VHH binders against Probable acid ceramidase (asah-2). Designs and how they scored, part 4

Target 1, 379 residues: Probable acid ceramidase (asah-2), of Caenorhabditis elegans (q09551)
Amino acid sequence: RKVDNPDFQPNCLVGGPDIYDPAQSEKVLWFDVNLDLPPRQRFQQIAKAYKKEIHAVFDVLNYFLTIIPGVNAWELIGNMTASALDKGMIMNPYRDEVLGIAEVLDVPLGNLVFLNLFYEMSRFCTSIVAQTEDNKDLYHARNLDFGQLFVWDIAAQSWGLTEALKKVSVNINFFKNGKLLFKGSTLAGHVGVLTAMKPHKFSLSMNAKVQPDIINVAKWYMGAYENTDLQFVMYFDRWLFENCDDFQCAREKIAGVKLLTGAYFILGGANPGEGSVLVRNTTSVQFERKLFDGANDWFLLQTNYDPDKDPLFIDNRRDPGNACMNKLTRANVGMKGIFTVLSSKPNLNKTTVHTVIMSVTKGYFETFIQKCPNPCWAF

## First folded at step 3 (VHH)

Design s19 (from o08a with L104T F106W; framework vhh_ozoralizumab_d1)
Fold by ESMFold2-Fast, scan of step 3:
Structure s19 (fold): chain B 379 residues (1-379), chain A 126 residues (1-126)
Amino acid sequence: as target 1 above (379 residues)
Amino acid sequence: EVQLVESGGGLVQPGGSLRLSCAASGFTFSSYSMYWVRQAPGKGLEWVSEIDSSGSYIKYPDSVKGRFTISRDNAKNTLYLQMNSLRPEDTAVYYCARDHGEWTPWGSYTEYFQHRGQGTLVTVSS
């Protein structure tokens, strides 16, 4: 059955009287993670601080997934993941980091592991990398959208899971040998980073594919891998920031890694023109877009669709986002400008958990929680 | 610096039992996850069991589950593997391995278990 396409004209805040000032927006809390500590201890402070909020996430998932008559799907997912752990090994230090969190939270290990390993399958994201007109700075920013189809609150006009995930959004300073190594944005209860930056070196955001190849994930649950060198993106992102010192290292490792599912890697660097989107399948790079492949390509925007595919008509954030960036113009690329684009509807929508703004050259990193006042797109 | 010394291997008949021990030194044993891995003649490394630093997280592959029991004594810096109902296919050199402390997306099992002892031979035959 045909469904009418809603009006997706960008409610672009650029050039309007309304100004979104990131300094006046709700910011997430910063935590220090010392990688020199035993893995079990590294994330326990965050887990203790967010125990109530993480339990609320579990409660929403449990409630939603018990709507199937006679079946608790959240309990089944947890039990299946626990069974898969008996057949496959999760490598340290990430396993012990997750075990340390489980001890603090007193939650089923299988469900916690599921959230840590499969968050890469988050459906809707918008990432932007843009070069300033003077070529001195590169800005990298993203909206993380998750929670669609998970408990609609009629009174609040919001998604229950999205609102719960907003409350567990955190920033982390990762330290090694007494020095700041890198900065990451994540959700409390996770040891992986969804968005991260090594100051003055490189930045990364990962977007999920709307139609991922999940055959290897299914095989992992059955205790069989097609290839033993396949990796979970959440762990690979952590490894990348612990082991690469520049854009070229990060690009080469992203191009060479084998993954359980395909993803989009949006990468920023310290030198002019160091911005790329790598469209990854499980074994190879399908497409690579770079800043200034065309003379006017001063920005790259990636949602959840391959560049040769049209977005689903109910989820077209690509066209409005590109229109808002073009309206902003290169002259206005900066923290406020890029934040204004990501505050424009429908790129800001009811499933937007948080917005991250990064500048590798300035060493700037911050995560914001935004409200999407009505009218606001539900998906 | 990391030193792991395995003992307790030998010849045993099918259905028999053996207990392997691993004496650890040169690191804070109570802070690391420990593993038993084995290598059958002409085969690659296969993990047999894992135990976390506290002894609360223990895992086995289906091939040994219900037959093998891993344990540790942090006061004695010693790792154990109790092997029951042994089968000819359990014939292998058994290695005690320390958690590497690092994971790599391109690493092999051999690299992940680089901190292992010289091994103890277990032969299951008549």
Scores: ipSAE 0.173, ipTM 0.605, lowest interface PAE 4.2, mean pLDDT 81

Design s20 (from o08a with F106Y; framework vhh_ozoralizumab_d1)
Fold by ESMFold2-Fast, scan of step 3:
Structure s20 (fold): chain B 379 residues (1-379), chain A 126 residues (1-126)
Amino acid sequence: as target 1 above (379 residues)
Amino acid sequence: EVQLVESGGGLVQPGGSLRLSCAASGFTFSSYSMYWVRQAPGKGLEWVSEIDSSGSYIKYPDSVKGRFTISRDNAKNTLYLQMNSLRPEDTAVYYCARDHGEWLPYGSYTEYFQHRGQGTLVTVSS
C-alpha cells in the first residue's frame, strides 16, 4: 500500500538560479588526533571542547527513552553494555580511547560505548562517488541523516536529536609518527569514523542497512561471539585507514572482513575508475557495483536499500538523487556540482546532520552543516 | 623485543591461594594495558583479568570476580595475579599478556594476546 504526500515536491537545484557554494556554507571545526599518544589521551581534547554539546545529545536520548514512567531503558542499555565490557568484549586500543572520553565527560561508560558501537545501525545516508569527464579527479560525498522521531520541536520545525547531533559534528586529522595519516568526519564522543579519506590514496563512506541484524546484536551481549573474528564496522573502518594505502587493499579487506551486522561500503580511489559500492552481509559480499561497469556509469549513488529493492515510499532519496546527478551531467562533476545535488530535496531533509565532500586526488575533505528551510521533508 | 616471564605457579589444594608474577622487558611497560589469560588442557585461551597502564581500570569475568586480584608495579615492570579460593576448574597454564596495541578485524583472543610469556602451570589438586 502506497501513500503519496502531495504537500512535498522533490526538487533539484542543478541549473537553478540559487548559487549553492560549499565555500559559503557553515563548516565544522578541525581537530588533530595524535595516534602516538596513549589511547586514553587521544580524544580527550575533543571531549573537553564538546562536553556541553555531548551532554545535550545524552539528555535528548535519556528524555525520549525514559518517557514511560518507571522504566529507564537508557540506563538499562548502559548497564547491559557495561556488563559486556567486563567480559573483554571491546578490545584495545578503542576501549581505552572511549574510556578516556567517558572520564572527561563524567558519563556512564556503557552508554558512551553503546553510542560508539551502534550509531551506524540507526543512520540513514546518501553516498555518491563520481568520476570527472577528464578522468583526472574523483569526488566522493555523503549526507548523514539521523534523528527522525526523536523529539520534534514545533516552533523550530526540526528534530531535537538531529539539531543536537549537528552541534557535535567534527573533522579530525589523524597523525601517526609525526605525519598526517588520514582525515575523518565523526561526532564528538565517537572514536570511529563513518566517512574518511587518506589523501591521494582512498576514501570510504559507510551506510547502514535498513534491516539490522538484531539477533546478532543480542548474541554479542550474551557473549556468543567471544573469541571470534566478528567486527563492528566503525572500528574496522579505523583499522582500514591505519593499515591500507590504496583502493585495492581497502576493497579486499572490506570484502573479507566478518561483521556483526551488514552494511554498504562506498569506496573511492586515486586512479580513474576506482569507485565501488560493496553491499556486505555479515560474512560475504552480496553485490558489488563499480564505476564503468557500463560505459555511462560515471557515478554510483547508494542510500540504505539493496540495489534490487525499492526504497520505502516515504524515504525515496535514491530516485530523485539519481535524477539530479543525471541532470548535473558528467561535465559538471566537481565540488560545487556534487554539493548542489546533496543540497537538493529530499536528499537534504529535516534529519540531515551533515554533508561531507571528499576528493582523493585533490586531497580535499570538508564537512558542512546545512539548513533545510520549509518546504522540507521530515524524514 | 617484547619479553614476558611468568612465575609462581604450582600445585595447590581447593580453597588455597597462589600469587603469580610476570617480569616484563623490551617495551615501555607503563604505557600498555596488561592481561592475565589462561588455557586449560584441551580448551582455548580464556581472559581472566585486565589492568590498564595506570592501574585505574581493572576488569574480571564473572568466573574469577571476587577471587582473583590483578595489580602492577610500573617502577619494577612487574604484573601480579593474586588467586584466592582456588577451584579445580582454575587448573590451567596462566599467561601474562601485553595489549596488542591494535584492533584485529580478523583476529581472535589467540592473535590478540600473541605478546605473551611461556606461561606458568597452576594445578588445583581436585
Scores: ipSAE 0.149, ipTM 0.584, lowest interface PAE 5.4, mean pLDDT 81

Design s21 (from o08a with F106W; framework vhh_ozoralizumab_d1)
Fold by ESMFold2-Fast, scan of step 3:
Structure s21 (fold): chain B 379 residues (1-379), chain A 126 residues (1-126)
Amino acid sequence: as target 1 above (379 residues)
Amino acid sequence: EVQLVESGGGLVQPGGSLRLSCAASGFTFSSYSMYWVRQAPGKGLEWVSEIDSSGSYIKYPDSVKGRFTISRDNAKNTLYLQMNSLRPEDTAVYYCARDHGEWLPWGSYTEYFQHRGQGTLVTVSS
């Protein structure tokens, strides 16, 4: 069942006189990460550059989680995560990368590991992969939405956590053996990548499930896992870009990996028709949607809901997003067209941290910070 | 070529102590996390201690916590395991190990700890 909230104001910008041009939008900074360095050193430059901004993220989370007098939930969560780390392992090199960041930030390891895990499980997203009419290019783009219910600022009419996360959004060029290996969009303090592209090879964006399977997360906190093959999906994304050179390799590895939580993997490639959404549970592929499963399926759009489930009525980005893509038409698939769709409400909302636009065939990768002028949906 | 040579194993009474040493060569020891893993007869590999490159991050499973102490001397390329209050269930071949260098999503502990020495036998007998 499709249901609209009266405060839900879709505004598909396609066909309007004002076209959103990504060239006019604020871009995030680029940093180099040299994977040939010892893991502990790899992210320290970014951590030093963003120390104040990362502490601001911690302050927002601490403020929210300490609202109950006599209960320090942030300290408790940090201590529980530290206890979980004592019982099980975070595999290298990711553990040492996080340790290096914790040292620069002067924060407890457990709280930083929890922040990294929280990014995996709690974010909302819209991801799109779309094939151009001439079949020469594929565009892959996403909005990252994060910060719902975390410190509303009445004067600014914004979410405190969302505004803090905008300030830690960065782009990374990952180097190995002195050469560019892949490009990623992330949040400073996070060693995983949420959105990444290997130029001329493949691209990936990963969306969280609104109803995640938390059984394995609970088991991990209890120290019930002894395997190297069960880890955080954000670390798997890093492994994937370090070990795959094409869409087919990426697809097969995503299909076969065991995960701590289920997720949506939106995958783009270099050849015509190489676009898929893999709906993963912890052990298997639950659903797979591919470009041109139907003759008119020239795009795929994934939010945070399984294909067989209706979105929550306060968070229906799927139906307006699909309608806006259909209004765009295949003839207008391109950087500006896709960016216009992701600048259209409610896909652009008060929780949108950043927008990433990628083209595997062009080798294009950029992250944008967008304003959502009122009226703008809070969720 | 990673080379790790363990020493210091032997026969000890329950409640006794042993100090294991591991001489490392063939890689930049000061840049790698190091592990002690053990294998009891007829059992799989069990992780017993971990130390990062700087020596500031150290971990133990509950089975040895409070009894075993891992340490390293980066100037000497040497890893140590001080074992106190030894129990019969601590009887195993003890291996000095480095991880694979990368996470293995489809790997076992045997594959992840493939860079290990020949081992040193510790027998705790009553």
Scores: ipSAE 0.410, ipTM 0.737, lowest interface PAE 3.1, mean pLDDT 83

Design s23 (from o08a with S108R; framework vhh_ozoralizumab_d1)
Fold by ESMFold2-Fast, scan of step 3:
Structure s23 (fold): chain B 379 residues (1-379), chain A 126 residues (1-126)
Amino acid sequence: as target 1 above (379 residues)
Amino acid sequence: EVQLVESGGGLVQPGGSLRLSCAASGFTFSSYSMYWVRQAPGKGLEWVSEIDSSGSYIKYPDSVKGRFTISRDNAKNTLYLQMNSLRPEDTAVYYCARDHGEWLPFGRYTEYFQHRGQGTLVTVSS
C-alpha cells in the first residue's frame, strides 16, 4: 500500500484552494483577573475551572519523569524547587499568586512552580509582526509550540503533553482600579503571560531560545541569585504590562532588564513602524531588528534561533514561514492572511498548542486551538 | 516507479562553475520537496540543498551557502543546481533526491534519501 508522505514538505496555504477563517476556529475561554484582589485570590477562579485539566498536565509530566525505575524524579524536582523557593527566589506578588493556585489544585507548591519554569524554558514558537499596506494597522501573531516530549500517542498521532496543554489554554482580561489594563494569553496554572497586549498601546510575544542557559537555572536552584535583580521572563512580562503604556517604554525596559535566561522579545506598537525583535541574553541586547530597517521589511518573523544562526534541520519554521509571508504580500496583511500563514505547515505542527492573533490598533486579541491532521510534522 | 536522472557533471578548475540537472519521472514532481546530496570519495552522504514543492522555501548548509543555488521547473519536472566558485573539496558524486522520509515519534528519521538517482560526478582539480 502506497501512501504519499509529504511531512518534510512545507505547505504554504496562501493562494491555495484551502480557505482558513479564524472566525470558524475553536477559541479559548476568557477570564477576568482583578489585580486589586489579594494576590492569593487573583487566579483561584481559573484554577477551580481548570483543576481537572491542570491535573492531566501534571499526570503527563509525572509519567514522563517516572520512566526510570526506582527514581521518583517528580517528587525530587518538587522538593528541590520548594527548597529554592524558601530562599526567596520568586518575589511577591507572583509567589502568593502561585501559592493560591496550589491551594485550589491541592498540589505541592514546588511542583507547580517547576511547571511554570518549564513553560518558560521549553517552548518553541513562531512570532510575526506585520504592517498593513495602508499603514493603519499592525498585526502581531504567534504559534506556541510545546510538547516535544517522549510521550507520543500512536492511536491519536499526537503528543500527549501538547494535547493536554491545548485544554489549559486561556485568555485573561487583567483589571486594575476597576479598568481593563491589558489582555493576555496563557496556560491555566501559570501566573505569567506568554503573549499579551495593552489595547491601543503595545503588544508582546516572547520566544524561548532552543538551548536554555542550564547553568543559570542550576545556580537559581542553589540560591546563587538571591538578592539580585535578575527576572524570570514571564513574570517580567506581567510587570511590563502593569508599568508601561507605550511601545517606547516597553522597548527600553526590555533592553535594560537583567534576565535569568536569554529570550526573543517580539514587540508591536500603536504607531506605523512600531515593530521590533530584541534578541536578549541575560544582561544585554545581542541583536535588534525593526520594521522598515530595509524598505521592504514590512514584517518580522522570529522562531527560536538567533538571526545569524541556521535553524536545526528538523526544526526549520523560519525559512518556510518567511517564504509564506512573502507569498501573502503586504497587500493581504490582516487577520485572515496572518492566520493562514500560521496555519501553514510546518509552522503549524504536532507540537502547536495555540495560535494568538493581536492588533494593537484595533484592540483585537484572540487565541485559537488548531488541529494538525496527518500529514503533519512531528516537531 | 520513482526515477531521477542527474546530468551536467564534469571536470572543472577551482573557481569554475557547473549547472546540474535532474529529470524526474514516475511521481507528481510538483507535490514533493527535492534535495541535492553529494558523496565525496570514501565519505558518507552530505546534504547540499533543499527546495520545497513550490520553490519558495530553499535551504543550504554553510559549506555551500552563497556559492550554490537550487531551483526547480515544475512544468518540466526538472531540478537544477547552479554551482559557482567551485573548490577542490566540492569534488563528489552529486545525487538528486526526493523527500520520502518520515520522522519517527521519538525524533528518528527513517528514509531520508531512499529515492535518489544514479548520480553525476563533479571533479574540481587544477
Scores: ipSAE 0.000, ipTM 0.105, lowest interface PAE 22.4, mean pLDDT 79

Design s25 (from o08a with G107D; framework vhh_ozoralizumab_d1)
Fold by ESMFold2-Fast, scan of step 3:
Structure s25 (fold): chain B 379 residues (1-379), chain A 126 residues (1-126)
Amino acid sequence: as target 1 above (379 residues)
Amino acid sequence: EVQLVESGGGLVQPGGSLRLSCAASGFTFSSYSMYWVRQAPGKGLEWVSEIDSSGSYIKYPDSVKGRFTISRDNAKNTLYLQMNSLRPEDTAVYYCARDHGEWLPFDSYTEYFQHRGQGTLVTVSS
């Protein structure tokens, strides 16, 4: 349904100035992670490089949680998470990877594990997969929106958490058996992947649900976790890129995995028409949308809402994003075209941490930090 | 190639104690988390204890917490399990296992603990 606000309309930048050219935008740094190293060592170089910036993220979260005088909620959450780690669920190698980061940062393990879980569960996103007119190339791109309601800075007109997370955005080349295995976009301190591509094989972006089923996560925190097959999405995504070599393998494993919480999986492949959105609950696929389910379905766009539900009035990125893709037209599907759509308000907003552009067929992968000049949507 | 050799199992009375040892070779022992897992007659693998590479982080399920103590000697490439106040339900084959290095979403403890030794039998008879 249409947004019922007389001042709201899509601000599509299709055909706009070169300022929205990805070649002119700030790029994040690349790091190598060798998966053949012991888990504890894999992320320590990134942790050392971003120690100050990761502490700034912790500072924002601690400040936000300062609600009751004499109660340190950040310490309490860290202690609760550490207690949950002492339960019967096996979380290696990911626990040891996070432990290695915690040692470099000199922070309690429980707080860093909480940060990793927080990244999985608490964000808005826009993901797009689109087929070029000649069917030769597929583009997959996303905005990661994070930090809404976390410490508004009146002077800067920005969210404190969003600005801190921009500073920890990094790209990783993952190596295994001496070879480049896959590329991922992440936040320093996070060992999972939410956006990744195996060049010439497949790509994935994961979007959170606005209303996730958290019953299994709550059970884990309360020490009632009994099902060892259940996974956090971020850890399963890592496994997927280590173990699948094509779109079909990835699709099958996403459909079959049991998860601690539901999510949207946006999947791209190397062959024409290999693009899908899988709406997952904890045990099954609720919905699946595929490129060319209709003859003119040359793109799929997913935000944070089930296909049969209307977006919230203040967070309708679906309708403007779809309108801007239709205005772009299939003939202009490419890196600049898709970047321009993701630079259009409100898909670009005050909570946008970074934008990732991928092409499986070309082996292209980059992450960009965008500014959202006023007037810019708060959410 | 990962090699793990367990020893120290045997027959004990309820309330008794045993100390298991595991000799590790073929990998950098000091760089990996290590586990004790067990398989009771007619049951699947059960995780018993975890110790990180440094020996500073140790984890037990409630079933053995306060009775079992895991430890390691990185200089000797050896893992230990001190078992006190043994109960008939502790009867099992005990395996020393190295961290798999990878999470396995479609598999049980059997696949996750594939890098394990031949096992040592502990029988608690009353």
Scores: ipSAE 0.071, ipTM 0.560, lowest interface PAE 6.2, mean pLDDT 82

Design s26 (from o08a with G107S S108G; framework vhh_ozoralizumab_d1)
Fold by ESMFold2-Fast, scan of step 3:
Structure s26 (fold): chain B 379 residues (1-379), chain A 126 residues (1-126)
Amino acid sequence: as target 1 above (379 residues)
Amino acid sequence: EVQLVESGGGLVQPGGSLRLSCAASGFTFSSYSMYWVRQAPGKGLEWVSEIDSSGSYIKYPDSVKGRFTISRDNAKNTLYLQMNSLRPEDTAVYYCARDHGEWLPFSGYTEYFQHRGQGTLVTVSS
């Protein structure tokens, strides 16, 4: 038997008096990234625009790491990451893209690379892919939850890191050969993508596993994976959007890639029924769930737990999320409906940085900042 | 179009030295990391050295570390490789290369270093 969160009861907003309109919600800013530019120049405009806000993220992380008197843990982590880079752990163009950002921010390269890799370790996410009743549209959406245990503010009743990350959330139009290639939702200072869509082609969101492969991360820092195609998911996701033009290409590459850590890949396409969740370990596909594997499987929802495992009871977003989607019904799948589900607690919680809504068929992509007023679960 | 022209190769005895040069054109040289890669007769490409756009980050594999020195002159759009204490196993065609511009997770060095010159032959024999 699955166990509900005892400290806060789920609240599904579907069918209630409150209506959530994403068109009237706080949206992040859009930026253009030209992939035809030298790698060092690609992200410098965003870095200049968000220099103060990115430094605020660094300040929160540094403050959290001052728990041991006499030890500068932030400096040590930066130095260890710089040492790993000397072993060729991050290949161009990503290393040069991060280096260009570091130059604008005036921060050590190792600390900025650590920040980029730290985003890979986001442990709490909710992703949904759902097919409309007429089969003409597919909606793909996600909450990115990050900042758990990083500097609780008693007066504000919020996580310091989560609030800082809300302020660096941005949308990017990626251009190549003078044309729009794909759209991504990211955090200023980061060159990878966790949520992206190639309009009219395919969409992807990546969710972290509850227990990442810490041993593999440690081995990477020690240089064990030099000169391999083994890589962090977020850089592979960028390659995928630069090199695949449809759902099937993306599905096959996700199934075949070798990864440093396992992850959940939630994939949407342009044709009816093109929605899948691929549960990946480092070398293979563990599970694959597809739209309409059962006749009534018009949506798939993935949090941070394997399909055959129960969520931790203080972090059960899967069961209330599924129940809320079922209450929405297929007839009401659309921008407002799916946004309402992702605005329902505990899928919306104190660690929710942003919410992304995508439609491959409509070419729609937006990122929203949501508030979670009390009562709101901390995790 | 990216153009890279290597020079400075030749025949040298074991223990000898050679300095390779690479003239770059068709791109903003000062904005890119540059590489030296080599291909021994009947073998695949092997990475030899890397230098970032600023010249502050330099890397070598253990096979050449301490013997080879990479450098660049951004004002002249030129890359250099100083090779000392040469060994018979250093015999190869040496290529100046810029990276592909994109990460290639399923590709080897040939695809990643597609932007390379015609090469310059280095033969180390007694």
Scores: ipSAE 0.069, ipTM 0.536, lowest interface PAE 5.1, mean pLDDT 82

Design s29 (from o08a with T110P; framework vhh_ozoralizumab_d1)
Fold by ESMFold2-Fast, scan of step 3:
Structure s29 (fold): chain B 379 residues (1-379), chain A 126 residues (1-126)
Amino acid sequence: as target 1 above (379 residues)
Amino acid sequence: EVQLVESGGGLVQPGGSLRLSCAASGFTFSSYSMYWVRQAPGKGLEWVSEIDSSGSYIKYPDSVKGRFTISRDNAKNTLYLQMNSLRPEDTAVYYCARDHGEWLPFGSYPEYFQHRGQGTLVTVSS
């Protein structure tokens, strides 16, 4: 018998009167970030607005890490991260942006940098890119799942970290030279963007690999990568949106960048058929899937597993997600249709922090906070 | 001038094996997904297997899964179907088909496999 929550596998919310409307979900707030400001000032408004909520995230992490009496693991991790920063491992402007946030929050720099790095390693996700039947539009959407195993609340039937992260979810309009450059969805306190779009140009969502390159992270703490061109995925995404103006540029830079940890890059563009999933290791593209490589490949769905590997049975969002997309059919690809698939269990689960819906051609970008009422998969 | 030429069909006993080949010409074979479809006497077209342009994405219906294997040789512009443990119900004309290039509405299966060869007959009987 399978131990996974099989009861949720047939629960596609596609079709009929039960289709979920994104207008009924809570939307996150929009903030402006002006990249022409000195780096230390760029995230001040967001940090001030979310100071209490960001401290609540720190409290959950501190609680989780202080399991051993007499050992202050949170302080140790912060001090180790501060030591790594003194070796010059995080480049400006990102270092100064994080420093500016730390000053507003009145927290040690090392602990805030650790939070930014922690976001890179602990992301589980479902990303979808799908071409409409008339080929006029491409929709790109994702669930960000985060907080597995971090402080289960028996009474509330929820994860403490997931609930804290819902409260720091924000949308950002990034401006440069007085003009809108791109839109992103992130977590207050983080200077990277987890999901982003340049209206009418391209979109990107990044999914973590189940097995991160933890040895490379450990080597980074020891200064072994000083003076290298290796980048963290979160900081590379900001660079990409500041330096690319179309799908082809983005695809090329994603294929060529050297990373500290592998990731899945889900890329959407402005032209029909511009949808790809690049499976990246630290130095190269391991695998690339494109829209219409197969006759029925009008959508691509990526979770946290390589295409040739089976997902863990307790975390199989790939198979039900693909089934729900096929049940939706291509004719119903659109904002509501894609959102309904991402609102279907187990793609919507107890660790889902937020859902982002994007359309490059329409310039549409929005982030939604969803509830997952019982019965709901724990992870 | 899309040309697909199937070969390898014939009479075989239940439990036997056959290997079908499809020689493609008139298009860039390595850029298209390919299919095997079959038509039993008096019945409609049935999808048997699909393979993407790289050979990395392969699908089968439950009726043939574990018995049939699709493969391709992009250097030789050739598609293959290895058929094992053949059953009387596998008796059909087997067609090699090229990707249509666009998704078609549900139920348009004959039109979806419009770029197909003349077929090769497989008869499973004693």
Scores: ipSAE 0.000, ipTM 0.094, lowest interface PAE 24.2, mean pLDDT 79

